# VHH binders against Translation initiation factor eIF2B subunit alpha (eif-2Balpha), part 24

Target 1, 305 residues: Translation initiation factor eIF2B subunit alpha (eif-2Balpha), of Caenorhabditis elegans (p34604)
Amino acid sequence: MVQESIISSFRGKLENDPSKSTSLATVETLLEVLDRSRATTVAEFQNELNQVVAALEKTDYSSTSIRSAADLFTRFTSLAPAALLDQEDFSQVLDLYRQRARSFIKNVRGSRAKISKCARLFFTHHMNILTHSYSKVVLETILDAHKSGYHLHVWVTESQPDASGKLVFEELKKNGVPTTLVLDSCVGYVMERIQAVLVGAEGVMETGGIINKIGTVNVCIIAKSRHVPVYVCAETIKFVREFPLNQADIPQEFKYRTSVIERNNLELEHPDVDYTAPEFLTLIITDVGAMKPEAVGEELIKMYI
Below, E stands for the ipSAE of ESMFold2; O stands for the ipSAE of OpenDDE; V2 stands for 0.75 times the mean of E and O plus 0.25 times the DockQ between their complexes.

## First folded at step 12 (VHH; framework vhh_7aqx_2)

Design W5 (from V1 with Y112F; at its last look DockQ between E and O 0.83; V2 from the best seeds 0.76)
Fold by ESMFold2, look of step 12:
Structure W5 (fold): chain B 305 residues (1-305), chain A 125 residues (1-125)
Amino acid sequence: as target 1 above (305 residues)
Amino acid sequence: QVQLQESGGGLVQAGGSLRLSCTTSGFTFSDYAMSWFRQAPGEEREFVGAISWSGDSTDYADSVKGRFTISRDNAKNTFYLQMNSLKTEDTAVYYCAADRRFYPGEWLDTEFDYWGQGTQVTVSS
């Protein structure tokens, strides 16, 4: 089946490049579908994409990342001027979609560098930063600031149960950044020394809240209580059209991997992520600029127009 | 009806000072980051400086850093550009712009939510 070949290509992109995000792999895979497409109508093309996306969501990779990336790819690439849609030869419409898709993917590939530059607008030259878990964009942002002459001390939570914060700790040490690894339970103790919390996101909700590695909401609540700003570094491809009010409102496919949902009693399973409401966040720093959490919904609408 | 109106432009001798104002109406001023741009005759618009929602963060073009100061008064819905040590190269039409986002000035961008009409600044030898 064509879906099986496309899923294999998707897995290969992620297996061949550990630094590649699920989001980027998704949009690169959808470009392959677009390049091969022989659709003759918009509806036919959208059905083709929907079938591929459904197949990708059955993998054990992040459903949040796949859904958000696919939605934005579809909206950005498939919007066409009314005059062009009046054409008898849909292949010209597909060629426009291909041009838009390549531009979109180029922007996605450049997003981390843009976020790093934008985040520096909020750094001070002597700064204690607390980060939780492992975010590739946060790591790049910290390293960029260090190379630019900022005197940072980075406090990294261990981030149980997988201890992914140890990877950040070791990479920062390797690059000469002063770094302290702490227990997740130590956040309240160290917050008095911290000038900013810097975290990533698995998803940025329409509410302006975020989904991120379990423990993020604890860090953000403590930061709020100590008047420490919380900066979220997130690519706009991570924006998700969901409107949760609490932890229970988060769809289960965002909390657990597909294989866990299919085989297990979720009452007994440890969730992989938590939700942090926008009231605990200061800024969302993105590849299209920094914004208040309240502005995320408005910016999401602009991306869909 | 959203309005951004620049004022305070005019003729000034090199080495002199001038202060521009951007008065705003029709939107919640404190929800917007504000920027100054300028356009010299025959040139593309270029970034001058930007200020965050509260005024706590600023960014300036290298060509004006140290000479120009931006500020805002959220109680008066007004955004300012103080220009000191003016040079003939500063001659341009100056525009204020508003956007919900705050971003680095090196991101050259004409997609701001709102733009003013511009005010002429002319610096004579």
Scores: ipSAE 0.615, ipTM 0.855, lowest interface PAE 1.1, mean pLDDT 87
Fold by OpenDDE, look of step 12:
Structure W5 (fold): chain B 305 residues (1-305), chain A 125 residues (1-125)
Amino acid sequence: as target 1 above (305 residues)
Amino acid sequence: QVQLQESGGGLVQAGGSLRLSCTTSGFTFSDYAMSWFRQAPGEEREFVGAISWSGDSTDYADSVKGRFTISRDNAKNTFYLQMNSLKTEDTAVYYCAADRRFYPGEWLDTEFDYWGQGTQVTVSS
């Protein structure tokens, strides 16, 4: 019953606020769990979190984002002074965790704005940008640049099968940003007009590669072949401690929605996301600055120290 | 051993110019974004500017924008701060820093991988 309520809360957060990321919803949900927790030991609390995370991962929301967010949340909440941990009253520890969690969430909420500002350092005033699918941070980045006086023309892939790119297209158009919607199969054709590719990520791997909407790898390979830089906008909360070497190495739960996994024959299904190796990426633009893909591993380590 | 060494500091009159250099060793220079910081007496260390790995991108504090220019020479493992139109308020110890991340000035992380020892810049009225 408790789990159902938590899942409901999680879903509600996303449904009631379309601007809210899966990652943010995850950590907010975990904070709720923390607020309600009556755990008396670190282990007990950790188990409680793990159970909730497991439940969240059973939803059809991005497992990659949920996992990465949850891992970081746990990392931040697990830090307590030894003196405090030695006390019989675990409530003080929980209070500390709550404070840390709130601070963490505050930082997460501010991440897009930081990314947006950082990204502009790599833009020219007159720039044709290609984006793939729907990314909240990418959209915000483009809109902010537009508001700041950049004259951007944005090329948006329709991003089948759900045509998520149309949402970006409509939003950009609504805000007066010159934009063109293109077929996924047209990316090679339009790349001659593109000066930069800007994409989001459901997850940033330790390799420096990314997991993102199916078709991302195609876009990036084409861009690379034409010497068009590929910029990834991604919050650090999306960094994942995975080291895939190829598409097959990506966990199934990252590639497919839970509902699809439960249908029994993944061989007949295309994944919802693909892996783009670091060699096809130019920069990862994050809330802690821009970095080359090869630097992601080091940054990830720092995050967990 | 990693080393960052600033040079070029000194006394200059207001309106004058100085060029600082930061020479590095002990790490792959081209893999790092480089930054200048400064600290005046009694003040906190503040961001001056940064330059990306290849030098394609730069960022400057508003207080120095238009007056200061950062460049780098990866072949020499050195990056520079050209300071023009110097003001008395520019008086500070200037530090060079290196990090694999390229930071926007507004959200600079104070935890850079490497720091120089600093060079004194004094601007007299």
Scores: ipSAE 0.845, ipTM 0.928, lowest interface PAE 0.4, mean pLDDT 93
ESMFold2 (binder alone), look of step 12: mean pLDDT 82; pTM 0.829

## First folded at step 13 (VHH; framework vhh_7aqx_2)

Design X1 (from W2 with S57T; at its last fold request DockQ between E and O 0.96; V2 from the best seeds 0.84)
Fold by ESMFold2, fold request of step 14:
Structure X1 (fold): chain B 305 residues (1-305), chain A 125 residues (1-125)
Amino acid sequence: as target 1 above (305 residues)
Amino acid sequence: QVQLQESGGGLVQAGGSLRLSCTTSGFTFSDYAMGWFRQAPGEEREFVGAISWSGDTTDYADSVKGRFTISRDNAKNTFYLQMNSLKTEDTAVYYCAADRRFYPGEWLDTEYDYWGQGTQVTVSS
């Protein structure tokens, strides 16, 4: 009953605000659990949190986004063993965690604006941009640059099978941004016109590679072959501690929705995401700054150790 | 061991020019973005300018734009600040800094990983 209530709250956050990321909704949901908690030990609270995260991962929302957000939130709570030993009452420890969690969530909410500003450091005043699929942070970055007087032409892939690129195309046109919607198979044809590729990420691996909507690796390989820089716009809440070398190394729960895993022969199923190795990426642009892919591991260590 | 050392500071008349350099050791210079900062007595440290890993991208504070130029020579592991049309308001201790990240100078909630010890620049009337 508790699991169903918290899952309903999680879905409500995403349904009531189309601009809200799965990552942010996850952390906000975990704050609800923390606010309501009657735990008397750190271990009791961690178990409560783990049960909620497991329930969220059973939804058909991105497991990568849920996992990365939950890991960072859990890291925050596990950093207070000395405070626990010196506190006269565990409810005071929970209050400290609540204060820290609220500050953390405020920073997560501001991440897109920071990424947009950081990404503009790499824009030229007249620029052809290619983007694949629908990334809320890439869309915000492009719109903010346009409103700031940059003369952009944006090429948007359709992004089959769900055609989510059409949504980006329509939003850009509504805001007066020159845009062209193209087939996913057209990327090689158009790349010679492009000054930069901008993509989002569902996850940024410790190795500096990314997972993102199926088709991303094709775009990045073509960009690399034509010497077009690839900028990944990703919040640090998307960083995960994984070390993949190839498509097969990506956990199945990152490649397929839970309902597909539970019901189907995965050998025959179309994956929802692909992996792009760091050699095909130029920069990871985040809410803590732009970095070369090889620097991601060091930044991730700072977050976890 | 990572070290950054500023040099070239001193006393100069208003309207004059001065060139600071920052020599580095203990890391691969081309893997780092570099920044100049300054601090007047009793004030918070403020951003002057930054340059990306290759030198292709720069960012300057509005107060110095058009007067100061940042450059780097990755072959010599050296980072420079050319200061022209100096004003008395430019008087401060100038610090070089290094970070594997490149980000807008106006960000106050993140800091560069490595810092030099500073060099005094004094601009007389």
Scores: ipSAE 0.732, ipTM 0.901, lowest interface PAE 0.7, mean pLDDT 88
Fold by OpenDDE, look of step 13:
Structure X1 (fold): chain B 305 residues (1-305), chain A 125 residues (1-125)
Amino acid sequence: as target 1 above (305 residues)
Amino acid sequence: QVQLQESGGGLVQAGGSLRLSCTTSGFTFSDYAMGWFRQAPGEEREFVGAISWSGDTTDYADSVKGRFTISRDNAKNTFYLQMNSLKTEDTAVYYCAADRRFYPGEWLDTEYDYWGQGTQVTVSS
């Protein structure tokens, strides 16, 4: 019963606020769990969080984003001085966790703005940008740049099968940004007009590679072949301690929605995401700064220490 | 051992020019973004400017924009701060710093991984 209410809360957060990321919704939900927790030991509390995370991953929202957010949240909140842990009253420990959790969430909420600001350092005032699919952080980055006086022309792929790129196209037009909708199959054709590729990520892997909407790897390979830089906008909360070497190494739960996994033969299904190896990426632009893909591993270590 | 060493500091008259150098060792220079900072007596350390890994991107504080230029030579493991049209207000100890990340200078909550010992720059009236 408690789990159902938590899942409902999680869904509500996303349904009531279209601007809210899956990652943010995840950590906010975990904070609610923490606020209501009556755990008396670290182990008990950890188990409680794990159960909730498992439940969230059964939803059709991005498992990658849920997992990365949950892992970072848990690690960030679980840090307590030994002296505090030795006390009989675990309530003080929970209070510390709550404080840390709130601080963590505050930082997550400010991440897109920081990414946007950092990304502009790599933009020119007159730039043709190609983006793939729908990314909230990428959209915000482009819109902020436009508002800051950049004269961007944005090329948006339609991003089949759900045509999520059309949403970006419409939003950009609505805001007065020159934009062109492009067939996925025309990416190679238009790349000669593109000065930078800007994409989001559902997950940033320890390799420095990314998991993103199916078709991302195609775009990035084409960009690389034409010496067009590829910039990834991603919050640090999307960093995942996974080390995939190829497409097959991506966990099934990252590739497919839970509902698809449960109902269908995966051999007949197209994945929702693909892996783009670090060699096809130029920079990962995050809320802690821009970095080369090879630096992601070190940054990830820092986050977990 | 990681080392950053500043040089080129000294006394200069207002309106004059000075070029600082930062020579590095102990790490792969091209994997790091580089930054210049300065600290005047009794004041907090402030951002001067930064340069990306290949030198393609730079960022400057508003107070030095148009007067100072940062460059780098990855073959020499050295990056530079060219200071023109110097003002008395530019008097400070100048520090070089290195980080694998490149970010806006106004992010004061972010710390660079490595720092030099600093070089004194004095601008007289």
Scores: ipSAE 0.868, ipTM 0.941, lowest interface PAE 0.4, mean pLDDT 93
ESMFold2, look of step 13: ipSAE 0.727; ipTM 0.898
ESMFold2 (binder alone), look of step 13: mean pLDDT 82; pTM 0.838
ESMFold2, fold request of step 14: ipSAE 0.709, 0.715; ipTM 0.899, 0.895
ESMFold2 (binder alone), fold request of step 14: mean pLDDT 81, 81, 82; pTM 0.834, 0.834, 0.833
OpenDDE, fold request of step 14: ipSAE 0.856, 0.857, 0.857; ipTM 0.935, 0.937, 0.937

Design X2 (from X1 with D31E; at its last look DockQ between E and O 0.91; V2 from the best seeds 0.82)
Fold by OpenDDE, look of step 13:
Structure X2 (fold): chain B 305 residues (1-305), chain A 125 residues (1-125)
Amino acid sequence: as target 1 above (305 residues)
Amino acid sequence: QVQLQESGGGLVQAGGSLRLSCTTSGFTFSEYAMGWFRQAPGEEREFVGAISWSGDTTDYADSVKGRFTISRDNAKNTFYLQMNSLKTEDTAVYYCAADRRFYPGEWLDTEYDYWGQGTQVTVSS
């Protein structure tokens, strides 16, 4: 019963606010759990969080984003002085966790604005950008640049099978940004007009590679072959402690929605995401700054120490 | 051991020019973005400018835009601050810094990984 209510709350957060990321919804949900927690020990509380995270991962929302957000949330909130831990009353520890959680969430909420600001350092005033699929942070980055006086022309792939790119196209058009919708199969054709590729990420791996909407790897490989820089906009909350070597190494829960996995015949299904290796990426632009893919591992370590 | 060493500081008249150098060792220079900072007496340290890994991208404080230019030579593990049209308010200790990340200089909550000892620049009227 408690799990159902939590899942409902999580879904409600996303359904009621289309601009809210899965990651943010995750950590907000975990904060709610923390606020209501009556745990008396660290272990008990951790178990409670783990159960909630497991429940969230059973939804059809990005498992990658849920996992990365949850891991970081737990890491940042679970730090308490030894003096507090030695007390019989665990309520003070929970209060500290709550304070830390709120601070963490505040930072997460500000992450897109920082990314947008950082990304503009790499833009020219008249730039043709190609983006793939629908990324909230990419969309915000482009819109902010436009508002700041950049004259961008954005090329958006349709991004089959759900044509999520059309949503970006419509939003950009609505805001007066010159935009062209492109067939996924035409990426190679239009790349000669592109000065930068800008994509989001569902997850940033320790390798410096990314998991993103199916078709991302194709776009990035083509860009690389034409010496077009590939910029990834991603919040640090999307950093994942995974080290995939190839497409097959990506966990199935990252590739497929839970509802699809439960159908037990993945051979007939196309993955929702693919892995783009670091060699095809130029920069990862985050809320803590832009970095080369090879620097991601080090940054991830810093986040967890 | 990581080392950053500033040089080129000194006394100069207003309107004059000065070129600072920062020589580095102990890390792979090309893997780091580089930054210049300065601190005047009684003031907080402030961002001057930064340069990306290959030198393709630069960022400057508004107070120095158009007057200062940052460049780097990855083969020499050195980056530079060319200061033109110097003003008395440019008087400060100038520091070089290194970080694997490149970010806007106004982000005060972010710290560079490595710092130099600083070099004094004095601009007289």
Scores: ipSAE 0.871, ipTM 0.943, lowest interface PAE 0.4, mean pLDDT 93
Fold by ESMFold2, look of step 13:
Structure X2 (fold): chain B 305 residues (1-305), chain A 125 residues (1-125)
Amino acid sequence: as target 1 above (305 residues)
Amino acid sequence: QVQLQESGGGLVQAGGSLRLSCTTSGFTFSEYAMGWFRQAPGEEREFVGAISWSGDTTDYADSVKGRFTISRDNAKNTFYLQMNSLKTEDTAVYYCAADRRFYPGEWLDTEYDYWGQGTQVTVSS
């Protein structure tokens, strides 16, 4: 089946390039679907995409990242004037979609550099930063500031259970960035020394809250209690159309991988992510600029339909 | 009905100083970042400087750093540009602009949401 070939291509993109995000791999995979599509109507094409997205979500990669990327790809690439859709050969509509998809992916590939430059506007030349988990965009942001002459000291949490913060710590040390690796439980101890918390996101909700690696909400609550700003670095491809009110309100497919959900006893399972409400965040720093969390919904509507 | 109105432009001698004001209405001023831009005849519009929502963060074009200062008064819904050590190259129409986002001025394909009508600044030797 064509879907299984596409799933293999998706996995290959991620396995062949460790720096590639699940979000980018998703949209590159959807471009392959679009390039090979023989759909004759918008509805037929949308159904093709939906089936592929559902199959991608059955992998054990982040459902949050896959869904947000797929939603934005679909909306950005499928925008066309109604007159064109009614009066033109549909193959010409698909060619327009292909051209828009390539432009979209080009912008996604440039997002980390844009975020890094935007985030630097909020840095001071001597700055203690706390970061939690592993975010490729946060790592690039810190390294960009370091290369630009900022004197940073970065505290990195271990981020249990997968200990992905150790990878960030090692990469920062390799690049000569003063860095200290700490237990996740040590955040309260070090926060009085911190000028800013810098975290990534697996998803940015329309409310301006975020889904990120378990432990993020704890960091952000402690930061707020100490009046330490929390900057979230996130590509707009991470924006998700959800309105959660609390941890229970997060869809299970965002909290657990598919293989875990299939085993019936989620009450016994450790969640992979948590939700941080917008009141604990200071700014969302994106490839279209920095914004306050309450502006996320409006900016999403203005920039993407 | 969003309105941005620049004032304070005019003729000034090189080396002199001038202060521009931008008064705003029709939106919640404290929710917007503000920027100054300028355009000389026959040239592209260029970034001058921007200020964050609270005024705590600023960004300036290299050509004006150390000479120009931007500030805002959220209680009066007013945004300012203090121009010192003016050069003939500073001659332009100056525009204020507002956006809910704050971003680097070098992002030339990004447009602010709202723009004023501009005020002429002419620097003579």
Scores: ipSAE 0.709, ipTM 0.889, lowest interface PAE 0.8, mean pLDDT 87
ESMFold2 (binder alone), look of step 13: mean pLDDT 82; pTM 0.839

Design X3 (at its last look DockQ between E and O 0.96; V2 from the best seeds 0.83)
Fold by OpenDDE, look of step 13:
Structure X3 (fold): chain B 305 residues (1-305), chain A 124 residues (1-124)
Amino acid sequence: as target 1 above (305 residues)
Amino acid sequence: QVQLQESGGGLVQAGGSLRLSCTTSGFTFSDYAMGWFRQAPGEEREFVGAISWSGDTTDYADSVKGRFTISRDNAKNTFYLQMNSLKTEDTAVYYCAADRRFYPGEWLDEYDYWGQGTQVTVSS
């Protein structure tokens, strides 16, 4: 089935390249769909994309990242002049979409480097940073700073239950960055040594809050209480048009893997992510610049115009 | 109505100093990062420097590092460009700009709001 093939392609992209984000894999997959599309109308094509997105969201990869990426991709590619839309031959429209899609993906691929560059503006030459869990963009940001001559000491939480922080710890150590692995329960203990918290995000909400690895909200609250700035590194492709007010407002599909939702009683399961409200965040550092959490809503609107 | 107004420009000898001011109105000043740009005759507009919302972070073009300093007074809705050790190549129209984002100047992104500019002329 065409759908199974698409899912396989999506999984392959992520499995074959550990550095590839779920978001990037999503949009690359959608480009493949676009390249193969034989749609004759906008509606038909949109339906095709929607079906693919729905299929991708059934995987155990971050639904938040898939959704945000897909939404932005669709929005970006769907822009066509009226003159082209009035033509009987829809192939020209598809060609335009393909061109736009490729441009979009190119920008997405360059997003981490931009974030890294922007983030350094807020670093000091000798800085103790605490990070939570495994974030590709955060890791790249730290490594780039190190390569640029910053003398960072990175404190990494273990990030239970999967201990994803250990991966970051090992990677940083491998690259010669001074690092300390920290128990999740010791975040408060070490915070007095920390000058900045640097975390990633699976999703940036319209509120300016973020969805990220479970335990993020604890780290950020502790940081805030100690007047330690919290910087979020996140690609704009992770911006989501959601407006949660609390943890309960976060969609279940964002909190739990699809396989968990399907097989288990969620009352007995711990969520994989939590919501950190904007008041506990200092800046969202993105590929379009750093912004206060309060500015995220406006930027999101701009992206969809 | 959003307004940005530059002042303090003029004629100065090489090696001299000028202080530019940008006074703003019509928006919450503290919610915006501020930037200085300049454009010489026949050249493209170039980034000079920027300052974050609270003033804690600044960024400067390499050509002005060590000579120029940006500061801001949020209570007065004004930010400044102190220009020391001026050179003839610093001659340009200087513009102030505002954006909710703070980003590296070399990105050459568009700021949301712009001033009308003030002329700075450095003579040999």
Scores: ipSAE 0.849, ipTM 0.933, lowest interface PAE 0.4, mean pLDDT 93
Fold by ESMFold2, look of step 13:
Structure X3 (fold): chain B 305 residues (1-305), chain A 124 residues (1-124)
Amino acid sequence: as target 1 above (305 residues)
Amino acid sequence: QVQLQESGGGLVQAGGSLRLSCTTSGFTFSDYAMGWFRQAPGEEREFVGAISWSGDTTDYADSVKGRFTISRDNAKNTFYLQMNSLKTEDTAVYYCAADRRFYPGEWLDEYDYWGQGTQVTVSS
C-alpha cells in the first residue's frame, strides 16, 4: 500500500514535469522515503530503501536510470562516521542521511548546467554536430552553445520507432538552431560532413561503454570509421556498476520495459536500448569533468570508496 | 610513484618572458590532462590554464589569455607554460598538476597529482 503510494508519487513527478529525468525523480522519491522513515537500525533502513527501489524498477520507466540513481543515492546518503552508527537514538543517523540526501539532490539538479559548460570546451565556433534520439542534457548543451554565439548545424536522427529525435529537431528549430532531421539509415551518408557526434546515455557502464537508445551503437561505429569524435554527455548519476562485454551481457530489464518482459516473447521484440563499447567512444562528458571512457571505472570507485 | 617537477622559475622584469617546464614520471602521461595553477602569498590558488590528454584542447584563465601558452610533448612526458608580456600581478608560485579528467578551470576541483611549485617573481 505504501509502495503503491510511493510509485504514484514517482509517476506524478515525471508526468508533472516533462523536463525531469527518471534519475532525478528516483532520488526525490527516495528522499520522501527517508523523510518518513522511522527505521531504528541501518539494516532496517536499507531494507526499506531496497523494497522501494524494487517497486520503482517494476514500472515502465528506465530500469538503468532507476538502478544507477538509487545506488548512488544510497552510497552518498548512508556514509556516516562509525561513532554515529553506535547512537542509541538512530534518529540522529537518519537526520545526517537527510542532510546528505538534500545536498546530493541539489548537486544532481545542477548537473546539466555543469555538463553543458564542460562540453563547450570541445566545441569549435563553426561545427556540424550529429545527435541521435532525445537527450535532455545534449539538447541543453547545444542550446547553451548556440546562445553563446557558436554557429552550429545540428543533424538529428529520427530515432525510430518512437521518433523521439523529432522532439529534439522541433525544439532546436524553435530556438533558431540550424537543424536537419535525417532517417536513422542516413547516418553513413551525412557523417563526412560531421565534426562531432553528441549523444546522451541512459547508463554509463563501469567499462566506459554506454547504454543508450537503440541505434546509438550504429551511429558510433560509423563515426569511428570516419574518425569523427563521439562525445557522450551524461550525469554521473547515470554511472552503473555493470561490466558488460557485449549486447547479451546487458540485463534484459535495461533493454525492455517490464511489461514487455512479462510476455516472455522477447524474440519478437526489439530492445529499447543498445550497448556501445568504449572503443567507439571518445569522451564521457560529465558533471565532474570530461574523461576518457577508460577512466569511468576509477571514477565509479571514488563514488563507492 | 607519480612525480611532477616544475622548473624554469625565477626573477624577470615586467614585459619579459619565462618558460616553465613540468617533467612527469610514474604514470602514462598521455592518459592525463595537465594544468598550471598559481598562488600568490595570502591569496587562494588560481587556475592558469589546462590542456587535454593529446594537446588538442586548451582552456585559459581570462587574466592570462593571449599572453600565456600551454603545450605538452607526450613523447618526452613534459608539459610547458610559456609566459610572455609578464606583469607584476603574475608573481606567484606556479604549480603543475595532472588529472584523468579535463574540466573548466573555474571549477577549482582538486587535481589528482601536484608538483611542489616554482617561484616566478615579476619586478617592475
Scores: ipSAE 0.711, ipTM 0.890, lowest interface PAE 0.7, mean pLDDT 88
ESMFold2 (binder alone), look of step 13: mean pLDDT 85; pTM 0.874

